# VHH binders against q9m2c9: the designs that were tried, part 14

Target 1, 358 residues: q9m2c9
Amino acid sequence: MACIVEDPQRAGQSNETQIALISGVPDDISKSCLARVPREYHMAMKCVSRRWRDFVCSDEMCDYRNEFNLAESWIYALCRDISGGVFLHMLNPFSSRRSWKRINDYPYIPMREGMGFAVLGKRLFVLGGCGWLEDATDEIYCYDAAMNTWFDVVPPLSTKRCYFACETLDGKIIAIGGLGLNPNAKRTWDIYDPLTRTCKSCSDVNIVPEMEDSFVMDGRIYIRGGVGGSSTAVYSASSGIWERMDDDMASGWRGPAVVVAGDLYVLDQTFGAKLTMWCKDTRMWIHIGKLSQLVMKQPCRLVSIGNSIFVIGKDCSTVVIDVENVRKNKMNGVMVCSSIPKTWDDDIDVISCKSVAI
Below, E stands for the ipSAE of ESMFold2; O stands for the ipSAE of OpenDDE; V2 stands for 0.75 times the mean of E and O plus 0.25 times the DockQ between their complexes.

## First folded at step 1 (VHH)

Design r7 (framework vhh_rezetamig_d1)
Fold by ESMFold2-Fast, scan of step 1:
Structure r7 (fold): chain B 358 residues (1-358), chain A 119 residues (1-119)
Amino acid sequence: as target 1 above (358 residues)
Amino acid sequence: QLQLQESGPGLVKPSETLSLTCTVSGGSISSSDYYWGWIRQPPGKGLEWIGHIYYSGNTYYNPSLENRVTISVDTSKNQFSLKLSSVTAADTAVYYCAKWLPGRGYDYRGQGTLVTVSS
């Protein structure tokens, strides 16, 4: 093995001299300045120097932006094309020219059904799933939205799963039920902790095997599955207790669900497209408005940012509903919405959508 | 013992709808543990997945075929069916109905039925 001998004097000088992030400014103040730059310029900042790139990609910058309410939520759509390729599209909802952008840096992810899609901090996770001609998988793929790169290795789930509920709560990913090689997968759930890179498995006898939809509200995970979406369950991660869902609340869960400012909204796609809200005070479903069938290609996925619901249909055609504005304008029957065009031909299916705050 | 049997016309004209039915015997189609679906093999090519259905009525289709495919289930007759619209000569294949066990792929397949698309 070759040993490299350096000049001690020259090595000492190079190690003692550090290049400042911003000339004439202490690094702590420089970091505060860089962290306040809008997210749309972060890619350009990575081109300034290696030290700027390292800081922009760091947990330190993301933590600072979260602490001082500087974080911006962008939408990521997990998509598949006609060839079966799986990839991400990204949308900056605050851009003056709102358009979907394809993410080019991605590993080969096999075309799978029933995959979980989850967000923790600046990272997106694609979990599990199955193909018609292949078994369910325990594989996890991770994309870092600050680095704009995929992780080489992510430890797998403890159980191979497809068509399961996948949510984030209390800094962990919780994968509940579904189907897989283990006949008991439908009665188990995995808690994945990204800090320790460990997966803990838990079990109960009353979990619905095929999950259709889920959401997080008030520290609980709500799940819907089974015949016609008629089976519901509520999981409290803090207590580890399974609870029954309010029957009146469950009866109105007839399409994709999203939580906006602590309130549950459902896009009911039976007999057209209708947005409804669960009123906690009255314990009743309230009609918000109807979407024109001409503006949406079904099936639709929902994501919330602030007081807005982003309804994302086939080919990433998107309709934005300002919930606060609809309430103020008292429009019965027709919702006034802005639209965002699709990014490609008619061959793109949207599997799931999440927002990532950086 | 489980048995799956395909039935339907062996000849379909271009632009028409191909309709096949699978009869399940020796097992219940209403089981929450299984999916039911269709696979085809064109002459000289490999197997191609068409789609599958859960007893709940929830359907999953091959994206390349989804605009032309409908799979339905009739639990009273213990049957499930395939409809493929706007057929062309490229749809000529042996069609198989299959039982899919999650985590194991398809563990049982029917004997297959040849469907020829010609005028």
Scores: ipSAE 0.013, ipTM 0.406, lowest interface PAE 7.4, mean pLDDT 79

Design r8 (framework vhh_rezetamig_d1)
Fold by ESMFold2-Fast, scan of step 1:
Structure r8 (fold): chain B 358 residues (1-358), chain A 122 residues (1-122)
Amino acid sequence: as target 1 above (358 residues)
Amino acid sequence: QLQLQESGPGLVKPSETLSLTCTVSGGSISSSSYYWGWIRQPPGKGLEWIGHIYYSGSTYYNPSLENRVTISVDTSKNQFSLKLSSVTAADTAVYYCARDIYEYLWGSFDYRGQGTLVTVSS
C-alpha cells in the first residue's frame, strides 16, 4: 500500500500557535536555510520533526530550491524483474558514491507492457499498459520523489491505452494514440491536468499514428510509430494542430531520442550504437561517436541532465556523455566522462527512465 | 482533531441507488485548501477513486463511474455525500471518505474515514 501523508496540513490549526521550525529563528529564514541543504540529506531531515518533514515534502521547498538554483536532477528508472515485479531504481548523479539504489515501497505496480512514464514537478507517473492476459488499462500510478512514497489513489486516463506516446508539456501529461479495446484509441489523445485534476480526451480520425517512440522539442511533441518509416507526426501545443515531420530528420530517428539544450540527439542502434545529432542549421544528421555494445546492453534509454546524456542500458549499466563541445561546434567526438556499474541483479530490464528535479 | 465518518445503509439491492454521507468534525469543510472525496476497495482488489468535490460545489468524477456518480456538499452541516446509481454486485466494497490537499498533485490524502462496508445483494 502506498503511504498516505497523514498530517501535512491540519484544518483549524492557528498559525499563531504553531511551533517554530528552528528555535529562535523566524520561519522564513529557517525555510531558506533548510532549502539549501543538499538533496541527499532530505530523508534525514524528515526525521527531525513533523514540521521539517512537512516543509521538505512541500511545494514551498521546491519553490525555494528552484528560486536559489539549488534543484538537483536525479534519475529514476522504471524496472521489471523475471519474477514479474515492477519497481523504481534511483541514481544520484552528483554523489561521489554513484550507484543505482532500489526503491522498496508499496504498492507494487502490475507487470504490464507498453506503459507510459512521465514526470510533473516532483512526481513520477506510470500510465496505462497491457498484460499477457489483460487488455489495455487506464490505471495511473504516482510516486512522489520528495515524500519517497507511492500514492494509493490516482484518477485514471479517459481511454485505456498501451504502446502510446507519453510526454509532459505545458504542465500537463499528454498521452497520444496507442492500442486498446476501443478501436478508436489510435485516433485519440488524453490531456491529463494535475491543476484541474481532470483528464480531457481529444480525437482526430486521420492524424494519430501507432506509437513506438516520442520526444518533446521546441514546444512540439514528435512521434514515431511502426516499422514503415512513414508513421511520424508532430503535435504543436501552441496551435493545437498536427504537422508533418521533416523527412530527413525522420530518416535519422533510428533509436532512443533525447533533447539537450534545444538540440536533438539520437542513439542509432541499427548497426551498433552510434550517437548522432540533428543540426538545425544544415538540416543534416551529424555523427558524434560510437559506444561499445559490450558495455551497453540494448535496448538503451536516454536521459539528459545539463550538458550530459546518460545512456542507461537494459541492465542499468550507465555511461555519461558530455556533449558541451558539440554545442560549441568543436566536434571533439563523444566525451565519455564516467560510467556507473549495473545492479547486482543482471535479470533486471529497464522499461523507461526520467529525471526529477528537487 | 479532524475526524471523518461515513454513514449510510450497509446493504443495497441491485439496480438501486447507494447513498452515503461523510460527517466532518474538528475542522471546516469550507476551506479553499482541500478537496473532499470518496474512495472504495472491492474485496480482494486495490483502491479505486470515485470522485471529489470542492466546497464551492465543483465536482470531478472517475470516468468509469461518472454516469452513475453524484457527489454533493452541505457546508452548513459540514457534510458531503455520495450517490451511486444502478448498483450491481461489482459495487460491493468498503467505501471511504477522505480529505485531499488542493495545492498538491492529486492523491495527497491526509485524513480518511474508517470505511463502511456496502454489500449489493438481493
Scores: ipSAE 0.000, ipTM 0.254, lowest interface PAE 17.1, mean pLDDT 78

Design r9 (framework vhh_rezetamig_d1)
Fold by ESMFold2-Fast, scan of step 1:
Structure r9 (fold): chain B 358 residues (1-358), chain A 124 residues (1-124)
Amino acid sequence: as target 1 above (358 residues)
Amino acid sequence: QLQLQESGPGLVKPSETLSLTCTVSGGSISSSSYYWGWIRQPPGKGLEWIGHIYYSGRTYYNPSLENRVTISVDTSKNQFSLKLSSVTAADTAVYYCARTVYTEYSGSYSFDYRGQGTLVTVSS
């Protein structure tokens, strides 16, 4: 039997010499040093060499920064202009010159209502949505914040949905309920696992079919929805069961919500704007302070970083509220505010905001 | 009653420019309250927003089409028009003209009136 051996030169060999990350320094020490560089300089580091670029963009870099407790949370706002163009703005809250910056790389994301916006590690996801003239979609778009690049292909949701709860919990994206002509959407949720790139579909009779707002606290997803935002539901990820929300807690949920160091804050937008906090110990809502209606364009989005709440108006004008004194004292403090001006035309609107730690 | 009606050739050759006109009746296009736009539906696919125009001539285009699209307005004739250059078979669709309103709820646009639609086939 003659066996014709293919030309072994077709296999090829790399003649590249592996260069040390830092001359005269072992790579493990070099990586430890590079991981300690503040995030604002990471773009400059990518320009030093291919090996530095590869390391800065790698999961290994993220692992080192997490191990050393060096990860910095930056705010990403998904925005829409009057042309229907969808793009990201980014804010570094640690910069002395805090300003919104436009990200110039974006896919052709269709103009849709009721989209979900979620964060897993260094990646941002845009999920689902519908139009007045189109039914709900199952499409997912992904942006990598370390690479500053959109991914072309992401596996879709198991069910087409819009106006659904979209939260990240235990390293997975959970998309719950929503609207559509498909009966299955109303009582189902998808669990997207980034490690397997798969969606698991679940169902339960206690799901709120119309979702208006949601937040994650203490391993649970809190959902408000239904006609007039009057229905609430709580999903426990550890047990996989649905619970009832505390009625007193639910009665104060009258605007966008955010969790800071385990405490729930709500921007109550009835008759102006008032920041309130749910006190678990006393089971009472505490008034923190009032914000001027003239400086905040509704709908507002809330993002927490450290001990601060970022109140982001529809035009990206932002109020930063330091709640550390309130958090520690549960009251009896002065609300400290600062502002970040809008840099965009009134024609640009914020759809959703998330923080990404790198 | 406000009515919008599309007009233009139903057949266009590949590489040529698709040209459509929308005639508005029962209402003025010179309104500060509205934008006027084009949407299309390819066979077996969903609706795709093409772009819209304000009566001042200010235009807004779908980023995926913006290099090929021109929308213009003629307030004297109460009309607005679409030109889509370098067409291919992928541009075969039913084209609708529509009145566009901006809503504050999620920063989104919706269409409250549209024409009956006109089929445009790209074929040699």
Scores: ipSAE 0.000, ipTM 0.108, lowest interface PAE 22.2, mean pLDDT 76

## First folded at step 2 (VHH)

Design n2a (framework vhh_7nfr_2; at its last look DockQ between E and O 0.33; V2 from the best seeds 0.00; counts 0 for: pae E 20.5 > 2)
Fold by ESMFold2, look of step 2:
Structure n2a (fold): chain B 358 residues (1-358), chain A 122 residues (1-122)
Amino acid sequence: as target 1 above (358 residues)
Amino acid sequence: QVQLQESGGGLVQPGGSLRLSCAASGFTFSNYAMSWVRQAPGEGREWVSSISGSGGSTYYADSVKGRFTIARDNVKNTLYLLMDSLKSDDTAVYYCARSTYEWGDSYYFDYWGQGTQVTVSS
């Protein structure tokens, strides 16, 4: 991505353009039709011709679907097996045969800890990390969810880091703090734009050490760190400044967090499993519901699609919580839950989960 | 079967010169941009240079600009890297890589050679 320059070779597709996308149909009309095909059939479409594969895998296709509100979100879980190998599982949450499916783990990602996991557009990025006996790396691997394949990304991060916060904000990937043999890593953050191939490194002595968790809300990155979440910070992209988090908001951030339509939800597993929501108007945490019969081992990961929160634990065991009534401010809202079975791959740890809309 | 085979690596003194070659087969060579990417021991991969499918446009990393020259021969399906004024920092395994192109702006490398070692030592 960052090492590839514009190339006149795009004109080389002329050898394949003698064949229309759909016989007897102008290409612009054909693209409109193909963009409306449900995502579950996109892999089959890639087998029709080179032109179909190129379009299905293109940013143009993804942009068309987003523009016409046709994008479908699938969930990707970054996982580690007992041998230390790192791979992805994928879930189409609305398929009739709802199950987690393992994605090919080629290229091999070394046995590493503390990697960042971020999404930008149709692409997933695995960043940094360190091995048991090796220092942190600056390497970046990219999975293109439209092509269903891994790529190496060059150039790498500007700072080698592991155990850091990693979020997407304003079309850029922000890698914050962490550890490495370079002591400056803990006080720095990289602003990485994989589309323009730029990386800006910034520093601030006030960045919390030891990252524990993060989320993005209202154009700001929220960080929790220190022992038991004792330190909190907020990065505002509009000002480029780190600020202290609202103490009332921080007091309820006692577990994994997710944002649904601008509202912050937290799963508190202190005594059982309780879903709570931050109410901006009252500055209070509201109890949404308890998941006592579906208690998941920590850490759980949260991801949202529409009004649904996916709680993903060990072996990708999953609980789906619909918060539509709460989001619509109904006083007697009902929390609707369902579950998705764990994977067949026993003893896998879920490192991080993200959704990709195509 | 796409195949990329590098050759021409070796041991050279600082200030010396070396020419790398990459023989390509299994695809229409002139339809693809080609690149050289290097990896020093214990480091990540570093892009070095790229050339358009026609050979009309060339691009270089700042670290090698003015010292390295990329070229291709679309009749012989061969990519070249002429390296002059070599420094110890140029010690690395050098890979020949094919760039992908599709509708939109995908810039990933999909096929790599086995690599050839270049060592610059005094």
Scores: ipSAE 0.000, ipTM 0.200, lowest interface PAE 20.5, mean pLDDT 78
Fold by OpenDDE, look of step 2:
Structure n2a (fold): chain B 358 residues (1-358), chain A 122 residues (1-122)
Amino acid sequence: as target 1 above (358 residues)
Amino acid sequence: QVQLQESGGGLVQPGGSLRLSCAASGFTFSNYAMSWVRQAPGEGREWVSSISGSGGSTYYADSVKGRFTIARDNVKNTLYLLMDSLKSDDTAVYYCARSTYEWGDSYYFDYWGQGTQVTVSS
């Protein structure tokens, strides 16, 4: 429960007729009604009244929307421009005008590299990283998607990390490996629970220091790192240990990965941009299709919403692939994709992409 | 532009007292909770104390409870931290921060001061 340090003394001013959220409507019904408003209008809703703002920005709002299956996923991209500045960009995939929008400048440390990017609920977290003049950090920044505001989070990470894998599992942020001042941190992983303020640090020899990519599938965390991405490991929460990844599976992990409806997709960028899928049954990588280099600029990141894969490249060039359609329309290896045009200045690198459902 | 400026730090002996001040500008001071956060050398940031916008509610970390008092003057747009019975472990840079909300056991801040050094040494 986000306890807004509400002045309890304001609770004693009993008689301020708590202005109903909606005149003549019980608050519970009002909340239900407000929760049904599409996400694109939430900003406007916050302008109606303080109570509306508070509700829209509350976790309660998210709970309502989740309960009613009204949550809408938007894509957020952590980006770096030519100046080295880090920015958050947002895409509403449901809008008629599908365009990327810069949300807010990274408020605190310009030119940070090697940051972790994670999502918990309505919050995006930027973790760690290093600057030109700074070694690895333990700083945590949070962007609340409902509030449209950046925050510093205290306490920080237990371990300073940069160029580490960052995933969310079971409501926790998992920081894995990375580089830092502490040589011991290279083969360590941290479990950060924002609700309990507990950070568990563990070490495992199977963790590679330099992380390239990671994904979560079936409750397991997969990591790839090392020189040329030659090292892979899998974490199982049930066992609490890291194991070597299956060689067959690892062999096809040659680019950004995303899980869609339990299936693993990889954009192999070795020779062009090939979308491949891991078949669990056959233990083989299946070629799905090739993306035209004309529509995407490498390096690319992947994010999924529903049955759609968003391939986000340089300058936030975006290609949308419907996996369901791809499965149905095996048209001769050419994937029909929709593209979202670049709306920004040139020379934006996409560091990481995540979706947030509100 | 939101600005926070800390003052009052310095060298003090164990058992001594200090009073920190934070001058706030660029926003309606009384509308926001304010906090003190400290960072000891080599350590992460630690929440010390918070006070509601009206000043009616105060919160303290267990490590400083009974020794520190947070206060604010909304007319002067100033946040205070009275530190009594100072210990060596209280040595840190103390930051004034504008508080927004708590989520779980984590504190969220949107603006920080530059900090003021407090050194407790015999």
Scores: ipSAE 0.158, ipTM 0.636, lowest interface PAE 1.6, mean pLDDT 85
ESMFold2 (binder alone), look of step 2: mean pLDDT 85; pTM 0.872

Design n2b (framework vhh_7b18_3; at its last look DockQ between E and O 0.63; V2 from the best seeds 0.00; counts 0 for: pae E 2.7 > 2)
Fold by ESMFold2, look of step 2:
Structure n2b (fold): chain B 358 residues (1-358), chain A 121 residues (1-121)
Amino acid sequence: as target 1 above (358 residues)
Amino acid sequence: QVQLVETGGGLVQPGGSLRLSCAASGFTFSSYAMGWARQVPGKGLEWVSYIYSGGSTEYQDSVKGRFTISRDNAKSTVYLQMNSLKPEDTAVYYCARSTYEWGDSYAFDIWGQGTQVTVSS
């Protein structure tokens, strides 16, 4: 009569043998503590153990930080050097030593123009574009800012595009209009869903051709194109319908735009670098101020974090403007700004800037 | 490295005088407008005085006639001569570099560490 033989090593495996994240602390408590650590230290945490790296890079940690209002936004700039090479710079705006850092090991992207740049969650997407000897492409490259690595395979757009509007709305990336092998690309838009890793193409005769700029406000994508911004359109995500933009609002949209706490700000670079704000109640554009050419090299891009507008020019030269007092009409004669030095890599053009909250 | 370093603060009796100095380095000083702002205990930061690169000056109403801002471009230094000091002038005084005018306010992007001015009997 034979007895069951127990293997001690096998018994350990069947009991979910795990090494604790923190010795003597239940894992759910450990995760709560780790999720509260400021983002600037996350790189060091990844070096403690495989379990720490997996948690720090996980959607679970990112979701926890978002739920408890712990997420910290860092800025990523899509850049081009004089040789046409495309790469990323990153800025931690909360660091005591604020400086732009080049992200190494950018995947080989053929030298391209007119690429889209979008953020969804902890991920950055570089979409489409065209080259000197290459028509528009549908390729997408994806960088995970929590893992500090590129995805191996990313499904492409449904329509090859360059010089198009690219925005994130309702958990999806929307690529609108532009140029490509299909001359009707200007009448289409692609909806890219990173959760399902799918992309579909839509069309509508109301789409504005010849894209110049876009922004997202109140669940809608605003687009301008044509000479002097004469062609404008608004995409409503809730209805899927294209509408005309308010003429008074469109009249002052002559440069990069950003939304801060529901208020629209535009940097008009036509006659110098002038910051304006759309006042819905009066239906007027309000002059906020003008940047000195001594602190800012045009052309510039805008990114907002909290009540701060980051004005990012050539070589990533940066001025940070606190607009809280503008919004509260409590200036006390002082607008507090700060400057962030340009990168060490000279002659860098900034194509687009986005923030990633983790 | 861009820096502004204030000196000249201290304790003074009401009616007394102090002269603050601000040494600038790391940028072309003569090209920038400069200013002084102060942080009053328990209150917000407020502007005090402003001097354009060409030498024209502006003053907050509460200090007009008592304070004088000046600059020496050869020494990359801005000064604030404070006369007839009052207890309400007690504050940490900051030298600052202007990024330009913002509406009806002065936009400052480079700040010194501040120097304490205490006006007490």
Scores: ipSAE 0.282, ipTM 0.740, lowest interface PAE 2.7, mean pLDDT 82
Fold by OpenDDE, look of step 2:
Structure n2b (fold): chain B 358 residues (1-358), chain A 121 residues (1-121)
Amino acid sequence: as target 1 above (358 residues)
Amino acid sequence: QVQLVETGGGLVQPGGSLRLSCAASGFTFSSYAMGWARQVPGKGLEWVSYIYSGGSTEYQDSVKGRFTISRDNAKSTVYLQMNSLKPEDTAVYYCARSTYEWGDSYAFDIWGQGTQVTVSS
């Protein structure tokens, strides 16, 4: 019985005298006012009334906040605990009390690995993966950050995938390569369009197997995989073709990557945790520094907000690095960082991190 | 609570000496590299000196031979001995805990409140 998620929009507009959002205030003004409330209070706002809840959870709210540059980026981490359970953690980086918080229970998929993690708008997507019972899945779960609720997304991926690259490009989720029951899946990518709820599968011989990392830069998708991460490819949406990545650039891609204001940063984790930057002009990797394991534990993931890189390690230990001065060539030998200690004593592995702006 | 508290700043004549101290609390001091940075009003931060957990030291070129960084792990304190002070050394000096183990730049995550050093005739 396909639970037809009744589109809550068709609930009968009974002419009930639409109680104003704010008494005595036109709705447009009320909406503008509500949109200016900091994100940390949105949960409380949803408790005021049904209309408030509906608005706060609406795309309209997001539009208002974006229009007025009020959107706040929070970090979400897909994590695995010692039991193999997968859950989502959230960090408000601008809070006076910066601490990671566990979000409501992920649909419990025991021991799921190799999942994709993507963001579109106010929604996070968890895609595919494998577990003890299944070599690969095509399942897609959606978390709405405004609603603070998980949804099952239909249709699933066109191909069951595990340990694949997952990126967002042009409003679409791109699932690239990976492992699965279908050997051909390794050289395929899926394009999932949430608007049309369609998934298109494509193939290219240049897609590398066993994806280790990916990033989007300048409208292109970069992927790294193969034995020891030795294989790289670049996808251009304009051409629809995967090409070989530049050797110089590829040579320094030895860990998690993040793009900050158009610049590529990599945390080389081969011998410690070395932060490096790709210089487009010189075509060289620039060493920024080596992070102490005292403040972060490998393996690490990277996410950026503004000019800051968040290095998120085991147990969600976090180092925040402002790279603004690096970009301006004004470091004068000093980089300002901050640290967020681990929140839990439990062994938590960070699978992937993304930021969501609401 | 993790805290760094600087002391020892003040007014000194050119050619004079000052010794800055930074008392650390709230973390295992001996495990962390420490450093000093300084900021001139209207200018950015610049690193001055760095001391690794193992005791090796680094200095900015402008202070080499004049400044000496040291640490006392038993007291959880880092020191900056400043000799042959110049007017150009006038700045707010900050003690900081390092997040970097190595690099051309030093990253710091915990900072003191700073201490004013003024070199003037």
Scores: ipSAE 0.344, ipTM 0.716, lowest interface PAE 1.1, mean pLDDT 87
ESMFold2 (binder alone), look of step 2: mean pLDDT 84; pTM 0.855

